VHH binders against p30636. Designs and how they scored, part 4

Target 1, 243 residues: p30636
Amino acid sequence: MSKKLKPFEILEDSCASVCIWLNGEPTAISNRAENLWNKAKYRVATDGAVNEILKRKSFVEWPHIICGDFDSINKQIDTKNAKVVHLPDQDYTDLSKSVQWCLEQKTLTSWEFENIVVLGGLNGRFDHTMSTLSSLIRFVDSQTPVIVLDSRNLVLAVPTGDSNLDVNLEMTTKMCGIIPIVQKETIVSSIGLKYEMENLALEFGKLISTSNEVTTSQVFLKSSSSLIFSIELENWVYKLDSL

## First folded at step 1 (VHH)

Design c1 (framework vhh_8k46_1)
Fold by ESMFold2-Fast, scan of step 1:
Structure c1 (fold): chain B 243 residues (1-243), chain A 124 residues (1-124)
Amino acid sequence: as target 1 above (243 residues)
Amino acid sequence: AVQLQASGGGFVQPGGSLRLSCAASGRTFSDYAMGWFRQAPGKEREFVSAISWSGDSTYYADSVKGRFTISRDNSKNTVYLQMNSLRAEDTATYYCAADYWEGYYLDESEYDYWGQGTQVTVSS
């Protein structure tokens, strides 16, 4: 059966999202990201993100949860009614640990949410960018979608097998990428792209699909391995400019 | 686009109080952070106060902290500036502004929509 991927649902007024604010470049956090953060049912900040949230305190709500190993946070910062969650395992990134903790809250407590929106993680230190993509792959088979919003970029993992991806064409420049990030030959077929793939082998160092273009509101992807899908949002969408 | 109309200015003596209102048109008001700026004759426009789209976070210029209070009513599409303990130095045209932007709340250039202003004169 084909898995339905609906990444544009995070841009709809649902209030049923977890937002995770990552430590990173300030430019990663768009006006849309601030809007999603403020509307989120649960606001989770990694410990290194608290300084940026403080700079934006007139326009963004305080986190419900602050998590991490606390190497990055100024220890003098008042956490102001946020629950502090100590995640000391240094073998995993703050993002990976935070996603796992949120999924555990959904299973073990009364937390109810439909998706996890990660704010940032694709700008700044390049090794951190790769780690963000690794975390998306780690959670690709989760029943709760994990979606990255970083500046104009909407990024998600696509699982092995058949997927139907719902795209809001009005909200995107339609420029997209299909990126084989796993250490396996990734054979892809598509329907709904300008540069269609038909059992095409994608591999770093050979062929990858960049500057492709979505042509339909439903894109079919068949893949032999998990991969990363990236799509660019229109300026008015991520900046929240009035039309 | 958001249309803004500022009102409530007038003449007041030092130590007095005034409440300014900024009425916004359109259904997008609750998505915007709102700010108040002022400009005295012969001076640059300066930041006074800002409030987040939800009303939960506020910021004030050091010159007005403890004296001015910003608030909003999203059901009425209105922002208020309660000005207490007014001083001669508070004499200016007061402008309300709306923006949704990335973290530069004190920068006048980050605000996209501006009201026409309301004059406040503090004089004995």
Scores: ipSAE 0.000, ipTM 0.122, lowest interface PAE 18.3, mean pLDDT 82

Design c10 (framework vhh_7yz9_2)
Fold by ESMFold2-Fast, scan of step 1:
Structure c10 (fold): chain B 243 residues (1-243), chain A 120 residues (1-120)
Amino acid sequence: as target 1 above (243 residues)
Amino acid sequence: QWQLVESGGGLVQAGGSLRLSCTASGFTFSSYEMGWYRQTAGNEREWVAFIDSGGSTTYADSVKGRFTISRDNAKNTVYLQMNSLKPEDTAVYYCATDLEWGYYDSFDYWGQGTPVTVSS
């Protein structure tokens, strides 16, 4: 069966989302990101993100969950209606651990949600950005999609095999990228892009698809390996300053 | 939206011929490998023939020498000329741009196909 990918559902009121706020660059948090955070069914902040949330307290709701390794016990965390979750594993990033914990809550408890939206993962320290992409690949086969909202981009992993990607054309500039991130040749075919791919070999250091353009609201992708799809949002979508 | 519309099916006697057409819209037709698949009731879809962007063709063993796939890039159309038809060729025929139909999860991608019935 081909997988249905509906990343724009996070921008619709009909879906229950988990929103994870990472300790990234503060300027990466758009008005839309604050809106998504406030509307999320479950708000999860990494311990490093709490200070930024405090600075935005007039605009954003408090997290339901604060998670991390809490390396400093002398750091007073205001737990106002937040559960503190200790995630001590040092082999994985805060994002990977937070996603895994949320998926476990869905399986083992009464938590119900359709997707996970990640904020602050693609701006700031470059090594953290690369780690965010690695985490997207780690969870690419999850039945619960993980979608990263950058300042202006939606970014998700596309699994090996066939996928049908639903794009809300009105919300995008239509500019997109198809990026091989795994350490092997990735063979891609597409339908619905301006620069179509037909069994095209993509690989870092060789060919990657950047500055491509979505031409249809349904994009078909066939890939021999998992990859990253990135699409730019219209400024009114991430700024929330237009009708 | 990308779309494929099949036509040309019908009832034919064993030994007869039919020509199927598939018209594509919503994408740059000339750059794609195009294929024909068929499906009988209760069975998975079976690959029949492929044609690449350069016009090179490949055929399933069951149809080699009897069927010919061709394309007209100016008309965004793929054809399947079926000669010396056998009752075993009775199926619904589908056009596809993707070679791994087994991974598709919706008939809406390819339409209803075009039915071919070969009487003995």
Scores: ipSAE 0.000, ipTM 0.083, lowest interface PAE 23.6, mean pLDDT 80

Design c11 (framework vhh_h_nbbcii10_fgla)
Fold by ESMFold2-Fast, scan of step 1:
Structure c11 (fold): chain B 243 residues (1-243), chain A 126 residues (1-126)
Amino acid sequence: as target 1 above (243 residues)
Amino acid sequence: QVQLVESGGGLVQPGGSLRLSCAASGFTFSDYEDYALGWFRQAPGQGLEAVAAISWSGGSTYYADSVKGRFTISRDNSKNTLYLQMNSLRAEDTAVYYCAAEYLWDSYTEGDYDYWGQGTLVTVSS
């Protein structure tokens, strides 16, 4: 019944991850994101991200997979030894298509990984940020968690029903948000937050939970619809600096 | 950049054994472990046939029905070398054997492989 959500597992050395590098603002890529990318079991770059990877070639490993629609004749991508995956569907974003393709590799090609870490997607063009959140909602019921890491933000979708969210308190400022993004009635109850919710209706234009605070390492959430959980990381975590 | 070199072919009598090796070099931006590897063969006057493949992930292997139970594919990532142990050889196994590498895609189809060796001849005859 209750789903266990462990987004901080992406920061554990023993966990096999797929990292997806999204096209975005260069300043959004942290030292932690570079570290996760370099340690990833599978590195997937969207076609728009390849130019940024080339600019950082002295610090970051080359992608294993480069995916996208590749429909532009003026697009000059040096793929080197990366596998090029053509994803021509214009109804879905590069992120959504890349996540779907990676999940298919678990069943079709025997890829072995525990989670998908999306690097970027919450900076730059705002419509792209909304698209990133839409992709998280699309895959909320996946057995393989999809987690977005963009600068100081760790963001994931929380499914309908009961969830227990494991939070590494030492790695966070504890500031969090619970955001109703789907166009359905979203009624939430929580345990482990400073500003608890008790069968509280969340809705854009009325009430949303921003600047809340986690008080325990395990947060319980009950929701009538899927939603977005966002938590702020400590500076030393996303900058990968000594504290 | 990636180069594959086969060795170990030769003349052997029916029922005999041979071990083929494929040495790989020139890997940049990727580990040898990131490559799926396969053996293909071409008999005189015939087309190219998949013999065996080993995945870069999960340790999965493929064998053609004609060689299953007789041939064993293996890899040594510390030596960047692919092997094919061929036992109970038959006259029908006479062919040029090619090793091939495919980056991050497990496949048994010739067209999916990016790098190919020059081939080594195996002749099974009395």
Scores: ipSAE 0.000, ipTM 0.124, lowest interface PAE 17.5, mean pLDDT 81

Design c12 (framework vhh_8k46_1)
Fold by ESMFold2-Fast, scan of step 1:
Structure c12 (fold): chain B 243 residues (1-243), chain A 123 residues (1-123)
Amino acid sequence: as target 1 above (243 residues)
Amino acid sequence: AVQLQASGGGFVQPGGSLRLSCAASGFTFDDYAMGWFRQAPGKEREFVSAISGSGGYTYYADSVKGRFTISRDNSKNTVYLQMNSLRAEDTATYYCAAEWFPDYYDSSGYEYWGQGTQVTVSS
């Protein structure tokens, strides 16, 4: 069960990614996210994200795929050669269905990719944010990693058992969280954090690990259930000091 | 890998009946629309019938409406085409197809295709 997690590989030129652009707050999409989108091997937009992509047309490439549920797809949309994919299942969110569809393309067609990067999904409607975390947990055991990235955060699910997490420290503020989101006893041990855990029970209403800090480029996590790892990305703002 | 295996074709006289089957594997069958298309020698491939993933919606070419019935059994990953009152003009190789795309009538909108089964209507 010891798994090597390398979420920062999404930022490397050598990795082929699917990028999924979610409908959400425009501030979630940074220049970093636009660069990842433009470099993605496959670009997937939810139907609600198309208007934001149009507003950014001078800076971002057009999607290869536009996904939506049956009632939300407008047959008159000018897709500019993007394929429209109908995802009718009402039991799952657009994110969850889009991830599932992409994984099926990898096994059923000629799609070749190493990871799925979800752009946005961590702000706006709070119930949608919780649904994003639920989707990460759903796919935690996937051979293809699913990573959520917005302007401030990189978020992934960590599986039950032993994991070694590779962190590119230079791309982060090092501030992190280990969050027990599943309805199971979550007992965690860690190596490589400022506030180490040793067989520590994490539970909403008692102890959760927030404002922790990564101290090494490799973090070991042992957990009795799957959980969410969140790390804050380097957010440098250019300040004009010259006249 | 995706597999679509069509069967049930054969020789039949005008006015006769045949039931075609298409067994599917390698994908989430309930979420895919399934279509039947046919191609006669020297002709372009044409739409025959399609059924939504749930089975709630069916579509038919005008030439077969009232004579053919499409159905599916999602527990068996199989789609069926019941062909009644067959005519010489129904002679063709019949192909089953699966699609993610919304246009049921366009063969270019289907990504997965079976090998086909030959139907011959002749005296």
Scores: ipSAE 0.000, ipTM 0.088, lowest interface PAE 21.4, mean pLDDT 82

Design c13 (framework vhh_8cml_1)
Fold by ESMFold2-Fast, scan of step 1:
Structure c13 (fold): chain B 243 residues (1-243), chain A 123 residues (1-123)
Amino acid sequence: as target 1 above (243 residues)
Amino acid sequence: EVQLVESGGGLVQPGGSLRLSCAASGRTFSEYAMGWFRQAPGQEREFVALITSSGGSTDYSDSAKGRFTISRDNAKNTVYLQMNSLKPEDTGVYFCAAGDYFEYWDESRYDYWGQGTQVTVSS
C-alpha cells in the first residue's frame, strides 16, 4: 500500500484535529463546520476571521490562537484571551502561514494532532480560492493531512504516485472532481469512479475530470503529479449530542 | 456587576497541593474570561493563569506551566486553580479577576477583582 488518504475521519471519528477558520464569505461556514470547530483540539483563527467568530459567539467556541499580520482585523478588537501569533511574512497567504505555524508547533512544542481541517477558503474572492488550492499543493507531502471544508465541499491534495482514498459515501452526494492544478504533466488512472480514468492526461485547456461520481467507499488514484480531489458533501444539519 | 470571592488559600509544605476557588456573583460571569494573578511580598502583581469565557482555551505563566491547572464551571459561576508541586516562590496573595481583553497578562485589562486569598508555602 502506497499512501492511505482518510479525509472523512474528520467528520466521522474523534481524532485530534487542528481547525483553522479562514477569513471568507460567512455563507461558506455551515453548521457542520461549526461542529468541527467546536470539537477541534486546537482552534486557530486567522485575524480576518475574528469578526465572523464574534457574530457566532453564542454557539461556537472561541479560538485558542489568532494569527496573521493583522491587516484584516480591527486593531482595537478584544481577542477574548486567545493567544495572538504575529505572522508578518507578506509573501504567503494567511492560510499557508497558519498551516506552516501549526506544523511547526507539532515539531517545536508539544502539540499533538493527526490532521488540519481548514474552514472556508473555497468561496468569496477568486484569487483567495486559488491561493487555498496552492496551499493544499504546498503541503501535499506532509505527514499531517490538510483538508479544506466549506458548506458544500471537501477538498484535498492527492500526492504523486499511488493513493487509496477512503470515502464515507453516506456523507456525500458522490459527485466529485479530479483537477490537475500543477504545471506538470498529470496522467491519472482510477478505480472506483463512474467515469474511470486509464492513463488519462488531465490538463487545463484540454481535459479535466468534473461531475464524476464515486461508486465505492475506496477510490484508487495513480497520478504522475499531485492534483486536487474535490467531493460534494450531503447537506448535514448539525445534530445535538445524545443525552 | 460581577463580584468575586476567592477561597481555598492556606499554609502548605513545599511539594504540597492547594485548590483555589473563585465564586462569582452577577448575571454575566459566563461572558468573562477569568484570570488568576498573584502578588508576593514586595513584588508587583503577576499573571498566573487564564481561562476563556467558554472554558475552551487556557494559558499559563512559565512558572505555572505543568504545575497549575485552571478550570471553570459556568453553571456554578466558579473558577478554580489547582496548584500542585508548590514551591516557596509561589507564596503570595492570589487574586481572581474577570476581563475581556487583548493582553491578558496585563492586570489593567481586567474590570473586576476579588480581594485575594493568602497562599503560604513554607516548612
Scores: ipSAE 0.000, ipTM 0.097, lowest interface PAE 20.8, mean pLDDT 81

Design c2 (framework vhh_8k46_1)
Fold by ESMFold2-Fast, scan of step 1:
Structure c2 (fold): chain B 243 residues (1-243), chain A 122 residues (1-122)
Amino acid sequence: as target 1 above (243 residues)
Amino acid sequence: AVQLQASGGGFVQPGGSLRLSCAASGRTFSDYAMGWFRQAPGKEREFVSAISWSGDSTYYADSVKGRFTISRDNSKNTVYLQMNSLRAEDTATYYCAAEDLYYGWSDSYDYWGQGTQVTVSS
């Protein structure tokens, strides 16, 4: 049994997506990300992202949902017509809580979507970047893919076991990383990378796969633990030089 | 490519109302954010209002907030500007403009319509 991972589907016209806009440096959100946000079936902004949206130089759609813990003493949110969702659990990040809430909407309401695209979360405070990766690992076994997109990177979690990853080579520089983020033994085998792995133990402080290169449009990964896959996108993808 | 035609201008007394229309022709109207700009005699062109491609989001210049309402009908390829409580200071030629989703405000608008004159005078 092999899991099929198709992260590049979020860049296709036919895909019904939830977009979650996280806090981050404004310059990290590209023209493509703004386009994905504007055309998303459901737009979810964290409470801190609302002020960023209002300050964008590009015209962006208002969120359908604004979510957060709302227990801050500086609660100054202009909600307009958005639904405000209180997510009070302080043990989890805004991203983790927002993803969980969206997944619950598939069960509890009539929400229909194929994936969740997270905009931001890979820049600014380093601890927030690490938290974003933790959230990807949390939802790695979800039937609904969660994919993080910024101005340079496409990032997703890869589950334990066998996976086939579809890569749109024309949209990438082909430079990729296979990163052991979980706190247990991560043994990886691959097919479709320049620096192939063969039952190779990956571990922070010893060996991690950075500056690897995708050589085929279908990459096979076998892993004893969940891990992070990161790939660099071509500059034109960030800027949407073509529709 | 879109072609834009603005209409609905005219003469009105202070406190009156006018509705401007901007008709678009072409295959991609629903992919554009739409804006209204105006230029008064002897002044620079200024932003008035904008509406997103879906119609979910609207923006207004401080001088017109609460008085003007922008809307669109994608089935008719038309954007509207409803102008209420008109003032002498609103006298200007009004232009409609289309912006590709990926560029900023004002000078980033890619397609401009012809103007329609609004004169507010007693």
Scores: ipSAE 0.000, ipTM 0.233, lowest interface PAE 13.2, mean pLDDT 80

Design c3 (framework vhh_8cml_1)
Fold by ESMFold2-Fast, scan of step 1:
Structure c3 (fold): chain B 243 residues (1-243), chain A 122 residues (1-122)
Amino acid sequence: as target 1 above (243 residues)
Amino acid sequence: EVQLVESGGGLVQPGGSLRLSCAASGFTFDDYAMGWFRQAPGQEREFVALISWSGGSTDYSDSAKGRFTISRDNAKNTVYLQMNSLKPEDTGVYFCAADFEWYLGSYEYDYWGQGTQVTVSS
């Protein structure tokens, strides 16, 4: 059966969300992102994000959780109003470890949330952007969706098999990409895109779907491998909607 | 087997000093935050001091600030609490604790020692 993907619920509905604030460029965090952070049921900051949060203290709430390896920073941090979580595993990124820890809280401590919104992660160092995409693929089969949002982009992983993706057309420029990021044969069929795919092989160095366009509010994707879906957000909408 | 063994407690006069030690074994000491807690007669266990796994961050209860110093030696798998200007109110059993997560408002630490008695009286 087709998996339902509703990434725009983070912007439209009053769903309980975890927000993870990644260490990234300050310009990646929009007013929309600050509003999502402030209303989040659980606010998680990586250790590198704390300084950026402090600079924005007049506009943003303090994190509930601060996580990281801390060994590399060896800094004095005011942690009185946040739980500090030590994540020492060097084989994975701060984002990947933070997502895993939050999912474990849903099982182990009965945290209640419907999705995880990652703020930033598509900005700054290019290798960090690639790590963000890797983390999305790692958690693609999670029952809890993981969505990355910055000032311009909404990005998620799409699982192998059949998916129906709900898109709020009014909040987007409709420009989208379907990116074959995994090291496996990626054959895609679609319904609801301007440049439809029918058993089309996507591969870096050959054909990838960039500057495609969403034509309907429900997009069907069938894929032989997990992939990345990216859509451009309309900047003026978040000011009108007080997002 | 995980063990935390406290030492250095004893009887001391008001204004005196004591240094508590906690020797850790059976886990990767360098990955754990270490804390000191105490329990006075007839009272609940209370936080005293905390040190991060690297030693780069410390925190103290209001009663301990300016009088107590927490430190650690990762090469020796040992955490210390230097207590100066001791008062009768500091009397209690002092416990060493190890926690993979560092949180001042939580007493759900992963590992606990048996405690060492500190008595401050004339």
Scores: ipSAE 0.000, ipTM 0.151, lowest interface PAE 17.1, mean pLDDT 82

Design c4 (framework vhh_8cml_1)
Fold by ESMFold2-Fast, scan of step 1:
Structure c4 (fold): chain B 243 residues (1-243), chain A 123 residues (1-123)
Amino acid sequence: as target 1 above (243 residues)
Amino acid sequence: EVQLVESGGGLVQPGGSLRLSCAASGFTFDDYAMGWFRQAPGQEREFVALISWSGGSTDYSDSAKGRFTISRDNAKNTVYLQMNSLKPEDTGVYFCAAGYDYWSEGLFPYDYWGQGTQVTVSS
């Protein structure tokens, strides 16, 4: 049976989410991201993100969890209402460690949540962007979906096999990409895209699917390996400014 | 043929200390997260402490914070739980557990478990 992917549930009020605020470029955090952060069941800030949260204190709630090694966290910050978690910077990236820690809370403690939404991670240093995509592939088979959101993009990993992807068309520009990033044969078939794929081999250096377009609210993807799906979000600020 | 063998349990007075050990065999110990759980008579099994596969991260239940310390020795394939300032409510069977992938083979409910060691805190 095909796996059902519902990444847009993070933008609807029906789901309990963990929200992870990454230390990164401030421009990655939109009003949409601030709203997601504020309504999240669990708010997790990574090392250095606390400074940006303080700058946004009139608009955003305080984190429930602050994670890091404390070398970049100002010890003068009052953290009494947040749990501080030590995550040494050696085994994995801060994102991978934070996701893993949250999944451990669901398995080992009483944390109940349906998804993890990551704020940022797609802007700034290019190697960090590639690391974010690697983390998405790492957790692609998790029963708890991991979705990355910045000011313009919603990005997730799609597993090997058959998937049905539910897309809220009104929240998107419909422009999308299907990107083969794993180092093995990636053969893809699709239904619901303007430029359909039929047993098409995708490979860096040859063919990749960029500037494609979603035509239906349900997109079918069949893939011989895990891949990245990226879709551009509608800019609500632009519509407001047009008044 | 994975085996987890707990030791170090016993009877202790309130305020006392115990050190539990869990010896692991039959798997690549360094690839597994290790945790301690406990179960009191008539109660559900509850989380106590967790240590990552590398030893770089630890987590504790609220009741264990400040009193218990989890550690591991990867050269000896052993995980430890140092328990200080023991209280009667700490009484129970303490289980060692191993999880390869914290999510897909998570520590609870599907990981490898030891047989448990009894800890009794009473006057």
Scores: ipSAE 0.000, ipTM 0.103, lowest interface PAE 20.6, mean pLDDT 81

Design c5 (framework vhh_lunsekimig_d3)
Fold by ESMFold2-Fast, scan of step 1:
Structure c5 (fold): chain B 243 residues (1-243), chain A 119 residues (1-119)
Amino acid sequence: as target 1 above (243 residues)
Amino acid sequence: EVQLVESGGGVVQPGGSLRLSCAASGFTFSDYELYWYRQAAGIERELIASITSGGSTNYVDSVKGRFTISRDNSENTMYLQMNSLRAEDTGLYYCARDYYDFWSGYDYWGQGTLVTVSS
C-alpha cells in the first residue's frame, strides 16, 4: 500500500502537535517556528535548547518538558514549571531520544497528539545535521509523522515503497530535493516533479536530485530505500509576514 | 538517596513466564508514576509499561494482554508479570520514575535485569 505523507498539515491545522526544540543557531528559528512552538499541545526542549529559549523568553512559551543528559544546561536556570526527564543513553542523540520518549508518552500515558514538529537541527555543527537526518530515517515508518522545520525548509523522511506526498503549493517556492541518505541502493520513480525520475539510481558521488521542482499538489514517490525529501517555503510562510 | 533496583530476570522458553520486581527507596513511592523500560541488542531503550500513582496502567501494543504492571505502595515495590514470552521480549529490563532532578545528577536507573527467551 501507498503511504500518505501530509507534512504541510503542521502549517495548516490547529491540531494536537508535539513541538521539539533542538539546540540550534538563533538564525534557524523563524517566526513560524516560534508560532508553532507557542501553539503546540506539548512543548519539549532538549537541555541544549534551554539557553536559546531563555533568550527568547519575551515572545516564546516555556517548555512543558526539558529532556537530555544535561551536559548543556546552565545549572542556575530555574526549571520551575517544566518536567525534567533524564535520558542518559549515550548511544543515541538528544533528538532521537526525545522523539522516542514522546512516542512512548502517546502509547503509555494520556498524551494525545498527531505529529511531531522538530525545530532546528539542520544548522550549526555539520555532524549534528547528519545526526538529525539519521533520526528522521530511524522514525520513517512511525505512524506519528516527524517533520523538521529549520530556517525556510520542511524536511522529512520518505519510506521504502510507494508514497503520496501532499504539498501545499501556495506555501512553497516549489524548489525541492530528493536525497539518498542511506548507505543502500536507492532507485526512485516519481510523478509530479519538473525533473521526473524513472527507476533512477540516486547515489552520492553520482546522481542526486537537487533544485528539482514540485509541479502538482500530490507527488508520487516510489523508492527502493528510505530517503530525505526537502522543500523550500515561501518567505511569507516562515516569517509570518503578509504579502 | 533515590534508588531503584530491578530483579527477577532469567532464561525462559518461548511461551513461559517471569515476574520482575523493582524495589524503590529514598522517595515517597506512592506519589510517582512508574515505568518499565526494555533495551534489546542494537535497539535504544524503549518504554513498555507504565503505572500511575492512582493505579492506572498503559502498555505498548506488543505486550498488551501478555504483560501486567502492578505496584505495592506498602512495600515500595513495582512488578511486571510477563506471560506468553516471545523471542523478541529478550532484553535488559529497567524501572524508572517520572522525574529526574538534574541538579542532583543522580541516575534513577539501575543495572537492569536480563530476560532471555530462547529455545
Scores: ipSAE 0.000, ipTM 0.209, lowest interface PAE 16.0, mean pLDDT 82

Design c6 (framework vhh_lunsekimig_d3)
Fold by ESMFold2-Fast, scan of step 1:
Structure c6 (fold): chain B 243 residues (1-243), chain A 120 residues (1-120)
Amino acid sequence: as target 1 above (243 residues)
Amino acid sequence: EVQLVESGGGVVQPGGSLRLSCAASGFTFSDYELYWYRQAAGIERELIASITSGGSTNYVDSVKGRFTISRDNSENTMYLQMNSLRAEDTGLYYCARDEYWYDSSGFDYWGQGTLVTVSS
């Protein structure tokens, strides 16, 4: 059966989201990301992100949850305004641990939310960027979607099988990529892209779909393995009315 | 000035009950999600229960079925009814308001806390 993917619902006012603010480059957090954070039902900051949140205090709300191993958190920062969650496992990234903890709150407690939006994680240290994509693949079959958003990109994992992806064209440049990140044969067919795929093998070192373009608000993808879909967001439109 | 004042803590035996109150002033009480947190000696602070402006409630698993959060918007007061108390429920209980920014030099949006001791 075809899975419905609606990643742009995170950008709509009616959505009950968890926002996870990752430690990373400050330029990853746009006004759009600040608005999503402020409207989130649950605000989760990794311990390394707290200093950046404090610097943005005139624009952003305080986190509900601060999570991490607390080796990197400045002990001068008062955390008493948020629940502190100790996640000491060094074998997993802060993102992967935070997503898992939030999903556990949904199943093991009475937390109710429709999706998890991750702010940042796609710039800075390249190994951390790869780890962000790995985390998306880890949670691809979650009933609760995990979407990564930075100042320029919206990124999600697409599961094995059939998916219908809803795209809000007005919020994008329409430029997209379909990236085979898993270590398995990835055969893809598409409907709704400028450069359609028909049982096309995607593989690092051979063919990957970059600089593709969404042509419709609903994109169909069939894949033999999970993969990464990325689309460029429209941050600014300078419209010049020439006289 | 925003104020949150907890009361109702005390010493009870295992299996006993307590009702905590959080009296709020200085803001439109009905507009905010409200929280109960607890902190025990040597243990990190944890969220116990929440209640939305509309009355929807959430609990951590350790207190589900034993604790009930409620609010009275006409009295600007939030409550935590604690039943079947256990030794591990011992701690300082805080009420807190959602959606408010706080820095280390600003106002404390936490109440002063109320101490609950479960001992035999």
Scores: ipSAE 0.000, ipTM 0.117, lowest interface PAE 17.5, mean pLDDT 81

